# Miniprotein binders against Ferredoxin--NADP reductase, part 4

Target 1, 346 residues: Ferredoxin--NADP reductase, of Oenococcus oeni (q04hb6)
Amino acid sequence: MDNEIFDIAIIGAGPAGLFAQFYAGLRELKTALIEATPRIGGQITALYPEKTILDVAGFLGISGRDLVNELKLQTDLVDSKTFLNSEVTNLKKIASHFEIEINHHASFLAKSVIIASGNGSFSPRKIDVPGSSEAEQSGMLTYLLPGLSEVADKDFAVVGGGNTAVDYAVELIDHDCHVSLIHRRDNFRAMESSVTKLKNSRRTNFLTPMKITGLSPKKEKLEIELQSVPDGAVKRVSVDRLIGGFGFTASSRTINQWEEFPEQFNQGFLTNEAQMTSIAGIFAIGDASIYPGKSDLIATAFGEAPTAINQAVNYFDPDRGGPQHSTSLNKKEVFKHDRIKSRYNS

## First folded at step 4 (miniprotein)

Design s37 (from a25 with E27W L30E)
Fold by ESMFold2-Fast, scan of step 4:
Structure s37 (fold): chain B 346 residues (1-346), chain A 93 residues (1-93)
Amino acid sequence: as target 1 above (346 residues)
Amino acid sequence: SEVTITVRIEKDGKTIEYVFTVKSLEWFKELLEFILWLIKLENPKRVEIEIRAESPELARKLAEIAKRIFEEAGFTEIEVRQEGNTVIVRAEK
């Protein structure tokens, strides 16, 4: 890294960042992909690896986990360098370069920056009652769906009143689980069709309006203490696992501390049609970006990534020109890859 | 405590590199899970792990863990080289 200058630093290893890294590699650009967490995949990996995604072009349906895996394998066609557990704590402009500070101490230089950090980092909203820490440590309390092959014939409780809890409950009954849905109100702030599906299922038991007041891990089951909201009556139920579906808190406070901080509208960085922010040489793509008419979809981010990469090149090397409208620029290298080689040479 | 762990994979003439910064021991579990996932997904013939630790003793301990990971993953040729605070573990199938 000493004396090493990157052409592009990409902040965030969600689907937008992963595709940007791949496309930059096809253009033979020296890139750094920087991720604050110890994982790639961003929101998908953190929140819904098991969820079926229906609105990514080229796939009839694909799980979040498989989508991230496919995006990663695609980058194998190019040289790549990814920094993990590496939070960008400051951005500074020094002459013709940007200095990227990592974890308040390390730094390196890049000719341009692409912000692909999504809506910031996400942490689950946690249950805080007597026994919740022990339940979580035992694996009997989680905030994400378990592997779907693990759930057959098990009894789950899901607590929460929003889309997260309702979606979890729907997925579990679709995999032949029994689900006790706990919520402090009789009303759910979730897609009506999903709530109707749960109400029509023999596999769903509604425990509303009730709140959790205690958790006790036992030998093979979790005992949940519930209190009726209207009258305070106490009830206990026993389940294999409790899943907290309160949603997630997003945080971008670290970005707010950057010396080079682009203009925002709401929670997104304002961009023009070139994906350029208010600061020349800094771009934003995916959920981190906002512009008139933007659709907040993974598919939209995939189109934004090549635009940002090509415009970054125009910014730091205007005489280089654009690529041909073809991915066959390095076809000799592409046909060396085992997956592609076997497709054409079988 | 500052540890940098770099995982390098060569595949079909391309270099795939991950640099992991570890500020405390609590992050080693996450790193281990990431490395196991990566080995399963990529199925590489050759992998190199470079560990830069704050002490030679810590570097050696982490290298032993890396060696066991590679052995469990089915690598048959594992070389460990240490120079002060830096240790490199190379594994081949």
Scores: ipSAE 0.689, ipTM 0.901, lowest interface PAE 1.3, mean pLDDT 83

Design s38 (from a25 with E27L L30M)
Fold by ESMFold2-Fast, scan of step 4:
Structure s38 (fold): chain B 346 residues (1-346), chain A 93 residues (1-93)
Amino acid sequence: as target 1 above (346 residues)
Amino acid sequence: SEVTITVRIEKDGKTIEYVFTVKSLELFKMLLEFILWLIKLENPKRVEIEIRAESPELARKLAEIAKRIFEEAGFTEIEVRQEGNTVIVRAEK
């Protein structure tokens, strides 16, 4: 057990948790950020690192990966401690503190807790055909887009009929790739404008209606065995990479096993306007939270984070008061401004 | 078979710390990729890795891998210090 008591334990290192960690640092709070996976960025990093996000204020279009990078750079301006590959397996209340259990071992105490775990863990829906495990192990079968800076003129196959597959194919042709789009049906359950864009592109080849029946990694290419639906004719194509675009499945949740488990509605933790859950000292933000009028946007989570941090301080240290007047905050930020101008900014 | 790896970066008077619990080679590879990403993104002058393993031999082996990663990332001054099951690797450029 860590012998230090944290002011705040933040559960989940998605965009909400990262911004909460940064804001807590601005308030000079001793904070632990705890993430079940071995990486930061939450669902952004896991599901759509290459997708362009249009609805985060202050950015004229930004990729998921670049947004996570910007959030990380902000936290570099403050002292921070992050636990990775660390699942919170229990929360227990002991007098005025919470005992945080990580990976089934009691780890440390915190004066308050902020749940920022999103909608749970997600795993890609995987293709299951002869050779699929070998193809995935070789890196020739993936379920996420590759880095798009070095893919021009490469041959990709994307398999799937929904928005995930269609969005992957659109992003690839926008980066000068050639895409073979494989689907069991001739129609797609995806945004019509995206499908039309693919149909109008010389870089898209529609392999429909077809199903994948086998994968064979060769020295430099992946060979895909396809079978026509319904006639059963077999053909083979060779590509640099295959991307499975079947979307993602939510994994089963272990949070329900916590001794201190706040009330939920529709898979989210109920909160009031102060981001407070049903348990005093436990707060929830981002997609983990639900309240009347909530919008499920990254931008909304960014507003919820400071609210939760400030209310947590009011809970465990009411004499500390609310956040400083904006002029006082600017004085505390003079050093950051100077560092940014001299090292990172003109 | 449980290893705790702590990565510390000091930047402009602030301390940034990551604690990673590793119980497989796959997770160790992910940690190395994470460290390389941090180095590229933050361009720190100094990075410290503390490896706490169940045996001195395992800690030493993991420290040698971390040392190679720092060398590949452009760090020219690398110090390794061992005390029992704990090894600290400090890299500076």
Scores: ipSAE 0.548, ipTM 0.865, lowest interface PAE 1.7, mean pLDDT 83

Design s44 (from a25 with E2W K23T)
Fold by ESMFold2-Fast, scan of step 4:
Structure s44 (fold): chain B 346 residues (1-346), chain A 93 residues (1-93)
Amino acid sequence: as target 1 above (346 residues)
Amino acid sequence: SWVTITVRIEKDGKTIEYVFTVTSLEEFKLLLEFILWLIKLENPKRVEIEIRAESPELARKLAEIAKRIFEEAGFTEIEVRQEGNTVIVRAEK
């Protein structure tokens, strides 16, 4: 790594970073994809691997996990190098290059940088009541949906009043679970169609307005102690699992410690139409970027990635010219791939 | 205290490489989960793992664990080669 110079360092292996790596490969660029966690997929893998995504073109509904799988398989069509469990702890400009520091331990050089780190790391907002730590340790309290293939006819409680809790409840009833939805108010701050679906389902029991006051793991079930908000009356219910749906808290990690730190607006890196930040040679895409009219959609990030790659090339090699598919990509080898082979014209 | 593990897959004339740095057994377990996911998703015919550790003994111990994981994943031809502090495990099916 010590004498290896990359054309582009891509920071963050979420959907934006994965697609940027793929597109750069089609342009025959040498890239390093750098991910702070030991997994790819970014926010999707961390927060909603089981959630059905409806707003990515080309898929008639796809789980977060399957979308990440599809993006990775696409990247396999090109040469790639990905660093995992690798936090970018500093960016420095050294003459015509950027020095990328990893884990306060190692460094390498790149001609340009694309920030695709999303909004940083995320942690679930946790319930704090007597018994909650024990319930979490036993696996009876979680903050993400379980694998949905083996949950039919199980009893779940979901606690929360926003889109996270309502979406969890919808996915569970769509997989034949019974759901007790717990919230401290009678109204939900969530998509109206989803709430209506839950109200119309015989599989949903609304425990509102109620708050959780205690959790007791038993051998087979979790006992939940509830208190009515209006009158203080106590009720107990037993479920297979409790899922906390309070959403997630973003943290800044070490990005603010970088010597080359681009200007921000509302926690995103300001970019122009070329996806370039305030620092020449540093670009930002996906949820890490902000510009007038931006939509924070996965589909938007897919359009931003090629723009950033092409403009990075214009920055470090302006004589190279416009975008093209990789001339080194052997079309015969591509059509050997199992998912493309059926289209191969022998 | 850092162990560097590189996973290499050659597929359709392309080289796919992952570099993983671990400081603990817990992190090494997460890497093994990643490798199992990768094998299931991509169904590669050949996979190579290069382990660079602080000692030849540690590299060998980690390689033994990796070999067992490959066996569990259905690879039938597994070669282990040691070069000082570096152990390379090559698996084929």
Scores: ipSAE 0.683, ipTM 0.900, lowest interface PAE 1.4, mean pLDDT 84

Design s45 (from a25 with E2T K23Y)
Fold by ESMFold2-Fast, scan of step 4:
Structure s45 (fold): chain B 346 residues (1-346), chain A 93 residues (1-93)
Amino acid sequence: as target 1 above (346 residues)
Amino acid sequence: STVTITVRIEKDGKTIEYVFTVYSLEEFKLLLEFILWLIKLENPKRVEIEIRAESPELARKLAEIAKRIFEEAGFTEIEVRQEGNTVIVRAEK
C-alpha cells in the first residue's frame, strides 16, 4: 500500500478513463488511473490502433493510435498517477472510503470510484487449420493490422465476413496494398459503404465463397490452401501475410467478485443522470455504463467523464462547489505556470 | 516473483508517474515497450525509473536492461544507484 488517499480511483485507461483523469486533474483532484493491461488506450490500442475514427468531435479522420496519443498528451497538463498491469480484484467500502485491491496483493483508499473499464478484455478469434500455429509463430498469420508505414505494394490476405475483416481490407488498400479477401459466403455482415469501396477497388480480389483448409509458411511467403464451399475445388494463393478478421471474444470480468458490486443490466452498470451506479460513490462511464437513451460512442464517453468527476466531488465534498464555466477559466495563469504551447491540431 | 517499477517524468512543474507491477520477464518486456513509446511520444529530457524487487540481484539485472534501453533511445547521461532491493535509474539527454 502507498498509504495515499485518492479523491478518485478511475478503473480503465481507455479513452473514457484518460479523459476523466485529465478533467479530474484540471479540478486539482488527486486521482489514480488503474489499468489491467500493460498499456493505455483500451480497446483502441488493443484492437484497432490503425482504424480511422470519424465520429469524435474536433478530429477529422484521426487514427485510433493518434487519438490515444492526443489524449495522453492532454493529461500531461496535470499531475497524474497511472497503475499499469493492475487489475482491480476487489472493491470494499470502509467508512467514508473505498479500498481498492490490485492483483490480489496490494490496496489503497479512494473517496470515490469511476468505472471506465469498457466491456472487459478481448482476445482474437483464431483460425484452427493445419499449419495455423506455425504460421502464427512465424509472424505470417496475425490478427491485427501491421504498422501501415511500410506495407505499400505488399500482398495481404484477410479472412472474415464482418466489420473487422472489411475494415482491415479497406485500411490496407488505402495504403497501396493488394488484398485477397477470403470469406465462406458471397455476402458480408459489414458496413455497406466499406464493402462497396472494396468491390470498386482494383487492389481487392474477392475469394468467396471459400474457406481456408491449410496454411504453409515458406521462406518469405505464406501459402494458403482454399476450398470452394459449393463444390470443394481446391485453390492455393501465396501472400506476404494473412490477417484473421473474425473479431474478438470478450473475457470474463472479475468485477462480479467485488464486495461492492454495482447492479448491472445487459452487461453494463446501470447509472442515473449523474453517472452514479446503485452504490453511492461509485460511478460508471463509457461502454461500462448503461442508461435509457445511451449512445455507445467515444464522444458520449467524453461527455460522461466530466459529469462523473463533478458528481463524485459532490458526493465526497459537497461544499467544494461546482467547476467554473470553461470560458471563465483564467487562461493567462494556466499558460504562465504550465507553459502550454499552441498546437494547430489541438 | 513480484517487482514494482515506477516511471517518473517531470514536465513544467507537473509530475507524471506510472506504476507497473511485473510478475514475469514477458511482462517486463511489455513495460519496456511502453517506456519506449512514452519516450518517442513525449521526448522527455529526464526520466527516472525506480525498481523494487524481492532481491538486490534481480533489481540490478532489471536496471541494467533499463539502462541499455535508455542508451538505445539516445540518452547520454545515465546514473544507476542501488539501495538493497531498490535500484533507481536516472536518464538525461
Scores: ipSAE 0.734, ipTM 0.919, lowest interface PAE 1.1, mean pLDDT 84

Design s49 (from a25 with T6Y R8E)
Fold by ESMFold2-Fast, scan of step 4:
Structure s49 (fold): chain B 346 residues (1-346), chain A 93 residues (1-93)
Amino acid sequence: as target 1 above (346 residues)
Amino acid sequence: SEVTIYVEIEKDGKTIEYVFTVKSLEEFKLLLEFILWLIKLENPKRVEIEIRAESPELARKLAEIAKRIFEEAGFTEIEVRQEGNTVIVRAEK
């Protein structure tokens, strides 16, 4: 990918990684933010964008989506480089640097690494019925939302009974799609307000209680075979795409294959008070880290990020000294930003 | 086949870069959605996308899709430059 040497490779573009990238920029460090998915925001963006967050200091209730938007706008104050759809498949130590392998290809070198991948990579829970493999290969069965810019008036089916399926359906109707929501029960284990929104929408068709028994890709549409749970009656529907909303399982399989693999406890990387793992030069923050007394909160990760950045600098450039306050930024540039301009004018 | 796409946004004197690996048209659409989200969120005056593909034909097809999206997003000055398997699309308002 890149032939340049980075000061810090930050793995994972969730809230912890985004704030780490921003803070590193305040210290004028060259960082690579590496994200396995095609979007920033990590698990929040993928799984819970509409959830109200009550425990982030400075915000009196903010949605996951809006929090990610605020974090992104904050990074606009600094130079940044982010790799998307880019899975770190290996970490190897070469002399004084770490070689970062992305998507099974050696990509670049970094002086230090910060693991901010949450609970590891996540993979969707998949449907297993006749035709599901072919439907997935054709792109007509997916487990993530499609691009939403030009899907208005298209017909989607979403299958699942939890928050993932309900949240997907809400996003789709908010983008003017028609949604058939398939679930084997008449009730959903999801936010009441979201389910109510779907019930009140003319764009939602509830196919409950029904289960999928087969999938058949046709030239332009996916044919879904459904069976009524009570009586076994068969029904077929045709949609542009089916989205499986069964949720996700955390996976650390790729990380477990790294040549430089730090010690873990309960799926997290053990760290000391400096956010340092068992391997010198590798740090962990957010839900990827574990230490005595840790709270798995976004707010905790925000405190851990500056600590890890500053300690990484101490590792690869001990003579640089401690951090400067945010006054190190060009104030003229900062005051041009729409959201902070009025703050500093009487 | 695999395509590497570089996106550069200039905002308030800062350079924001993204590197995206694309293996399918569906992943390319996800990238375009991401770019549209950035345009809506940041309202940049300039966006540059560099497409490095395995063939000149594929690079041209992807660049044409990107150009159309930028036009629909309100960019009025769109330049497309090709050098072999690499196409650069630059959009300004």
Scores: ipSAE 0.609, ipTM 0.884, lowest interface PAE 1.6, mean pLDDT 83

Design s6 (from a25 with V19L T21F)
Fold by ESMFold2-Fast, scan of step 4:
Parts: sequence; structure tokens; C-alpha cells
Structure s6 (fold): chain B 346 residues (1-346), chain A 93 residues (1-93)
Amino acid sequence: as target 1 above (346 residues)
Amino acid sequence: SEVTITVRIEKDGKTIEYLFFVKSLEEFKLLLEFILWLIKLENPKRVEIEIRAESPELARKLAEIAKRIFEEAGFTEIEVRQEGNTVIVRAEK
């Protein structure tokens, strides 16, 4: 921070934001990539890291996790600065710059802004039963995995039937935990190999088909009340922590307090073909943007990112001109990367 | 009221920085998991973490946790330097 002025502030570290940061780096622009959560990858990391993605150009099929890994490695080819666990709580215009406020207290300046926040911040889908609020306040109910170095020999309950819950359970047993897996149905909509691994482990106790009907925090343990779906029989279990694995949802209502808040249409920021919003100097890309004929695909966001970067440059430095667009990377430093196998790197 | 943590990685002549605002020990653990993921993905030769806290004692406590994690991740040269409320942990392999 310390009076550092960025060329572009990019809000959101999902696929659109990661690619925008990379492309800006190829243009030797100084950017800040700002992410509200403590991780990168946005919806992909949160919702479907194990699913095969078929509609990203250049791949025959790639898992969500591998796509995020590749985007991150691509960004390593350029200098970068990323702010994590950093919510943009205000955006205002100060003369020729924008002031970006982080977490209601820190701030810095940028010459332009690109909104790449997807469908907004992702919040966990929460349990709503008697005692759930108290359990969450005590830290005994969480929706993300804890630090895995300190969990050996602890007893966890995980509730949910999708990849989030199953992946949490697998990570926990791989770190020597005991896991009670709670789901309202006898089947799971998750990767078959992961479910098979859990079924073959003596560290996994399947509590299915059951629903949680109450939570009671005690000093060192959480008591979970369960009810059998078929017959209503009640069972109680005691664990160190309950993890809700229902996945995440985008914010359904953003009352945004940004002083510079661009016009929206159908929950997206309205843009023209240059990815420009209603406010000069502010752009939007990916799922955060909307315009006539837009396709809601990761591939579409990858095309929008270079357009927004180049138009941002045209906004704050109109005499700089556009780049020579090439599919080849022709900088000597980029050619030195060990993973780039080409005639120019031999 | 927040701890500021800056992580710096040098890779192939490029500087990669992460700035992290942490309000709780649970958030600090999530940051350490993020750092371990980066180490596995990028295999950096050197990682530097700068911890700026409200007190010298808190900064030292958090730095000790980070040092242990780096040792377990295979870094053999770990330097810890304290300057008041700021502690810098530099790990090499």
C-alpha cells in the first residue's frame, strides 16, 4: 500500500481475474488482484474442483483444480501482487484515480478498475437447526476445513451429499481423523473413487439416511442430534467439530455501498463491447458482466479479459497505443520458463 | 485489529507477492494451507513471509507456527528476524 499507485485494480481472483492479471503482466502493467476469500479460483475452487470441464478451449477435458493450477502457473510468468482475504468495501473516484477501500480500513489508488468478481462473494450454504448459531459462534460448526496439521486423532462430522462433503471427508481421513459422514440419502453425488475410498476406510462412519435436527455445544465437544429419515428414530453423536459440506452460493442480494457503483441489469454490470461499464474507467468481465448476446462461459471471460485490459490502458494512457497481438510469447524472460518447450527455448 | 501478512516468492526472476489480512487464528491456518498449496504447486527455492501484528509477542508466536510448517515442508534454511511488531521468516531449500 504505502502510496503505491496501480495501473489497474482487478476485483476477484476467479478464472477471469487470474487471466486478466496474467495478460496485464504481459503488457508490463502494475496491477493489484483483490480477492475477498483466503484462496484463488473463485467458483471453480469452491464448487467443483474435481469435475471435468469440457468447454474451455485448448483442453480435451480438465478438472477444475487443474485449470486453476494452470492459470496460477501462467501468472507466474509475470510480476504480480495479490490481496487475499480482502473485500473491496468502497470504490470512489479521487480526481484522476480510483480509491479502493479494503475491509473498511485500508486503501490504495488505481488508475482504472476491472470488476471480475463473478456472481459475487460465495457464502457457505448453512445449517439452520436449533443450536446451529451457537455452534458456529463457538467454532464447533464450520463450513471450511480447518488447518490439517493439527487434526490427527480428532473426531469430525461432515454433513452433505456432494463433492464438497465427500472431499472434506477424504482429506480428514488422509490426516488420521475419524469422520462421521451425515447425509439425508443413501447415495452421494460425488466422484465415485472418493466415495469408494470412504466406504473402504475404517475411519469413516456413514450416518445415512439421516438429517440433523439439533446441535448442542459443550465445553470441548459438539453434540449432534440426528433423526433417521425413514422412521424418525433419534440418535446422538459427539464430535470435536461439525463441518457443513453443502457447498457455496453466490450472494443473492448485494446492497453495495460503493460510491462508484456501475449500472446493473439482471444482476450483472452492464457493459458495451469494450467491456466498459456506465462509469468511465471501470470495466467488468466474466460472470460479473452482462451485455446483449453474452455467453456465460469461462472461455468467454478469457476473451473479455484482454479487451478490458487494453481498453483500460486506452482510458488512462490514450497515447500509449495498443499491443502487437500475437499468439507467440516473444520475451526472453518468458522463454526461460522450464515448462515452455519450444524452438525458441531450446 | 488485524494482522497483516505478506508472502513473497521469487520464481525465474519474477516477484510474486500476496498480502493477507488476518483477524483470527483460524484465518491464519487457512493462509498457511494456501502457502503449502503454493509450495507444492510452484516448488519455490525461497519463500519470505512478513508478519506485522499488534504486539511483538503475537508476531513471534505466529512466526514460530510458520517456521514449523516450513520445516515440515522440507525447507532446510530458515531465518527468523524480529523488528518490534514485525517478524520476517525467510525459508530456503
Scores: ipSAE 0.710, ipTM 0.911, lowest interface PAE 1.3, mean pLDDT 84

Design s9 (from a25 with V19Y T21H)
Fold by ESMFold2-Fast, scan of step 4:
Structure s9 (fold): chain B 346 residues (1-346), chain A 93 residues (1-93)
Amino acid sequence: as target 1 above (346 residues)
Amino acid sequence: SEVTITVRIEKDGKTIEYYFHVKSLEEFKLLLEFILWLIKLENPKRVEIEIRAESPELARKLAEIAKRIFEEAGFTEIEVRQEGNTVIVRAEK
């Protein structure tokens, strides 16, 4: 790292950052991928490794964990350098380069920066009833899905009325679990097709409108005390695990303390069509970026990554030419041959 | 106080490197979990780990933990080389 100058520093090893690292490698750029946590995969690894993802091109359906695995294996096709447990604590401009400070201690230089850090870290919104702390300490109350390969025929309860709870319940029944879905209202603020799937499943028991009033860990099962919202009637159910599906509270790191801090809109970095922020040479992609018409999808981030990489090259080395293709022709030569083919050769 | 760890994997003529700054044994354990996942996912024939610590004794202790993890992961040829505060563990199968 000492005296090493990178072409590009990529901040964040979620799906956007991983694909940016891969594409930069295809262009033979010297890149550093910098991740604040000791793991890769970003929000996917942290929040929904077991969830089936349906809207990533090229896959009929893939778990979050398997998607991260595939992205990692793709980066194995290129030379790569990844910094883990490495928080970018300052970013400043020194002449024509950027100085990236890691963990208030180490620093290195890069000719350009790509912010791919998503929207920060996330903490679950927790249930607070008598016995909830003891249930969490025993492992019988969690806020993320467990590994689902070995939980067939187990009894789960999921509490919550939003997409988080409904998505958890869908994954559990798709893995042959029985699910009691607990919510204080009869209406869910979740994707209607997912709610309909749960209603049509014999593996789902709706405990609505009900409120959890207590949790009691027993040797092998968790006893949940429920009260009916309409009449206050008490019901007790016994399950292997309770999963709280209230969603997550976003927590930003020290990113706002950077000396070079690009302009934001709605907590995303505003970019132009080149993925460039308000600061020349600093780009943003994935959920960290915002622009008119943006879709917050993994698939969108995959398109943004090559754009940002190619525009970063245009910024620090405009004479390098266009992106590499299978014949290794530069942008000018490709245009010339395409014109000849369209006029004289079919 | 900080330990610097570098992990190198060569695969099909490409070099894959990871760098870590570790302040506690708890953080070192999380990084070992990452390394085990990486070995399982990528199935590399060779892995090199370089540990640079504040003392030769600490470097050697951490290297022994890494060596045991590599042995449990199926690597049969493990070489440990120490030079002051730096220990390099090379594992091959």
Scores: ipSAE 0.669, ipTM 0.899, lowest interface PAE 1.5, mean pLDDT 83

Design t4 (from a14 with I16L T21I)
Fold by ESMFold2-Fast, scan of step 4:
Structure t4 (fold): chain B 346 residues (1-346), chain A 93 residues (1-93)
Amino acid sequence: as target 1 above (346 residues)
Amino acid sequence: SEVTIRVEIEKDGKKLEYYFIVKSLEEFKELLELILEIIKWENPKRVEIEIRAESPELARKLAEIAKRIFEEAGFTEIEVRQEGNTVIVRAEK
């Protein structure tokens, strides 16, 4: 809304941003959650929706997709505004407010800003060989794991030598797939236990040291042309799908062009104990932030979000008291939700 | 040209608002598919979409596309209201 002034603009709808919006809603703050992609979930949705996450407190084990769904349910308990397909292309200070420019065209005002953009945008490092574009267009070449519910007994090839490729291969054999692991070297830069698991599995075939030289989509299968690194001998294999496991390239996407650009160290925004950056009124949380002793964990971001929200309020409205007692926050309309009401009435 | 789309969903007495900026008809259709996914997940009895375009003619064209997509998704009661460059499409099951 052109005429609407937000209390806080939150940049990035990954787990940190989603939780920040939820907590801000519990404090009855007017927030804008701004996401450059058409989907929420950030790195989780983009890179590992099927991965089982073990290090988020309160969940015995949860897939990336289900974690994002749970975070979405929390934001849905509060009045929220989310801008999708919306890249913050400039940030500048005008009097007592910040002007947030979206997609080089639209703008709105906020009293404070929380940067929760993670490590920036991610795009897969792609295979560039004859036939790769056609294979990708047909869906036979992908860079992410498929839905794992219906892949049993299918034949996959995974190409790559790092943790991404090895982790993909482990997940596939754990779901009863057959995996041909392709790498240009006969050694992997990945967790030893994972590599050992693949070597001990009857479902894994190691195609090393080999490189891919061509891809040919057929009606039902993808034909992969391989060349032996030592002697140049050519071999062909047919699979249901090829997954590129070369990892992902991060991009800061225009953030360095903001008029208000906070100080950085190692790609992260330096913050103090209040999650405030070098620019008063601009905060950073999650993987976008850095401070001594920082851990790049989802759980850490969940603790940083409330701190940033509460300190943003202290910045733009110092006469507004601190956060309410947790019991008082729970007296709001969220008690009407079926899942919360059932626990309260148990 | 730039088109702004607001989607309003009422859930448990609270309003959830999503904003989208699109620059082409193909982006608009892609985002309508995403909006249907959001609506399917929320399962609201009523959904309101506000389309703000650069011309009344474009707004009318986009509203017709949205109405057709909602009809295909199973909404039986669809109301369209236009005021200049702004069109509101309200769909009920």
Scores: ipSAE 0.015, ipTM 0.538, lowest interface PAE 7.0, mean pLDDT 81

## First folded at step 18 (miniprotein)

Design c21 (from j7 with L28F)
Amino acid sequence: MEVVIRVEIRKNGKKKEYYYFVDSPEEFRLILELLLELLEWENPEEVEIRVRADDPELAREILERLREILRELGFRNVRIEVRGNEITLRAER
ESMFold2 (binder alone), alone request of step 18: mean pLDDT 78; pTM 0.767

Design c22 (from j7 with L28F L63A)
Amino acid sequence: MEVVIRVEIRKNGKKKEYYYFVDSPEEFRLILELLLELLEWENPEEVEIRVRADDPELAREIAERLREILRELGFRNVRIEVRGNEITLRAER
ESMFold2 (binder alone), alone request of step 18: mean pLDDT 80; pTM 0.801

Design c23 (from j7 with L35I L39I)
Amino acid sequence: MEVVIRVEIRKNGKKKEYYYFVDSPEELRLILELILELIEWENPEEVEIRVRADDPELAREILERLREILRELGFRNVRIEVRGNEITLRAER
ESMFold2 (binder alone), alone request of step 18: mean pLDDT 80; pTM 0.799

Design c25 (from j7 with L66A L70F)
Amino acid sequence: MEVVIRVEIRKNGKKKEYYYFVDSPEELRLILELLLELLEWENPEEVEIRVRADDPELAREILERAREIFRELGFRNVRIEVRGNEITLRAER
ESMFold2 (binder alone), alone request of step 18: mean pLDDT 78; pTM 0.760

Design c30 (from c29 with P25L)
Amino acid sequence: MEVVIRVEIRKNGKKKEYYYFVDSLEEFRLILELILELIEWENPERVEIEIRAESPELARKLAEIAKRIFEEAGFTEIEVRQEGNTVTVRAEK
ESMFold2 (binder alone), alone request of step 18: mean pLDDT 80; pTM 0.776

Design c35 (from j7 with V7I V47I)
Amino acid sequence: MEVVIRIEIRKNGKKKEYYYFVDSPEELRLILELLLELLEWENPEEIEIRVRADDPELAREILERLREILRELGFRNVRIEVRGNEITLRAER
ESMFold2 (binder alone), alone request of step 18: mean pLDDT 79; pTM 0.787

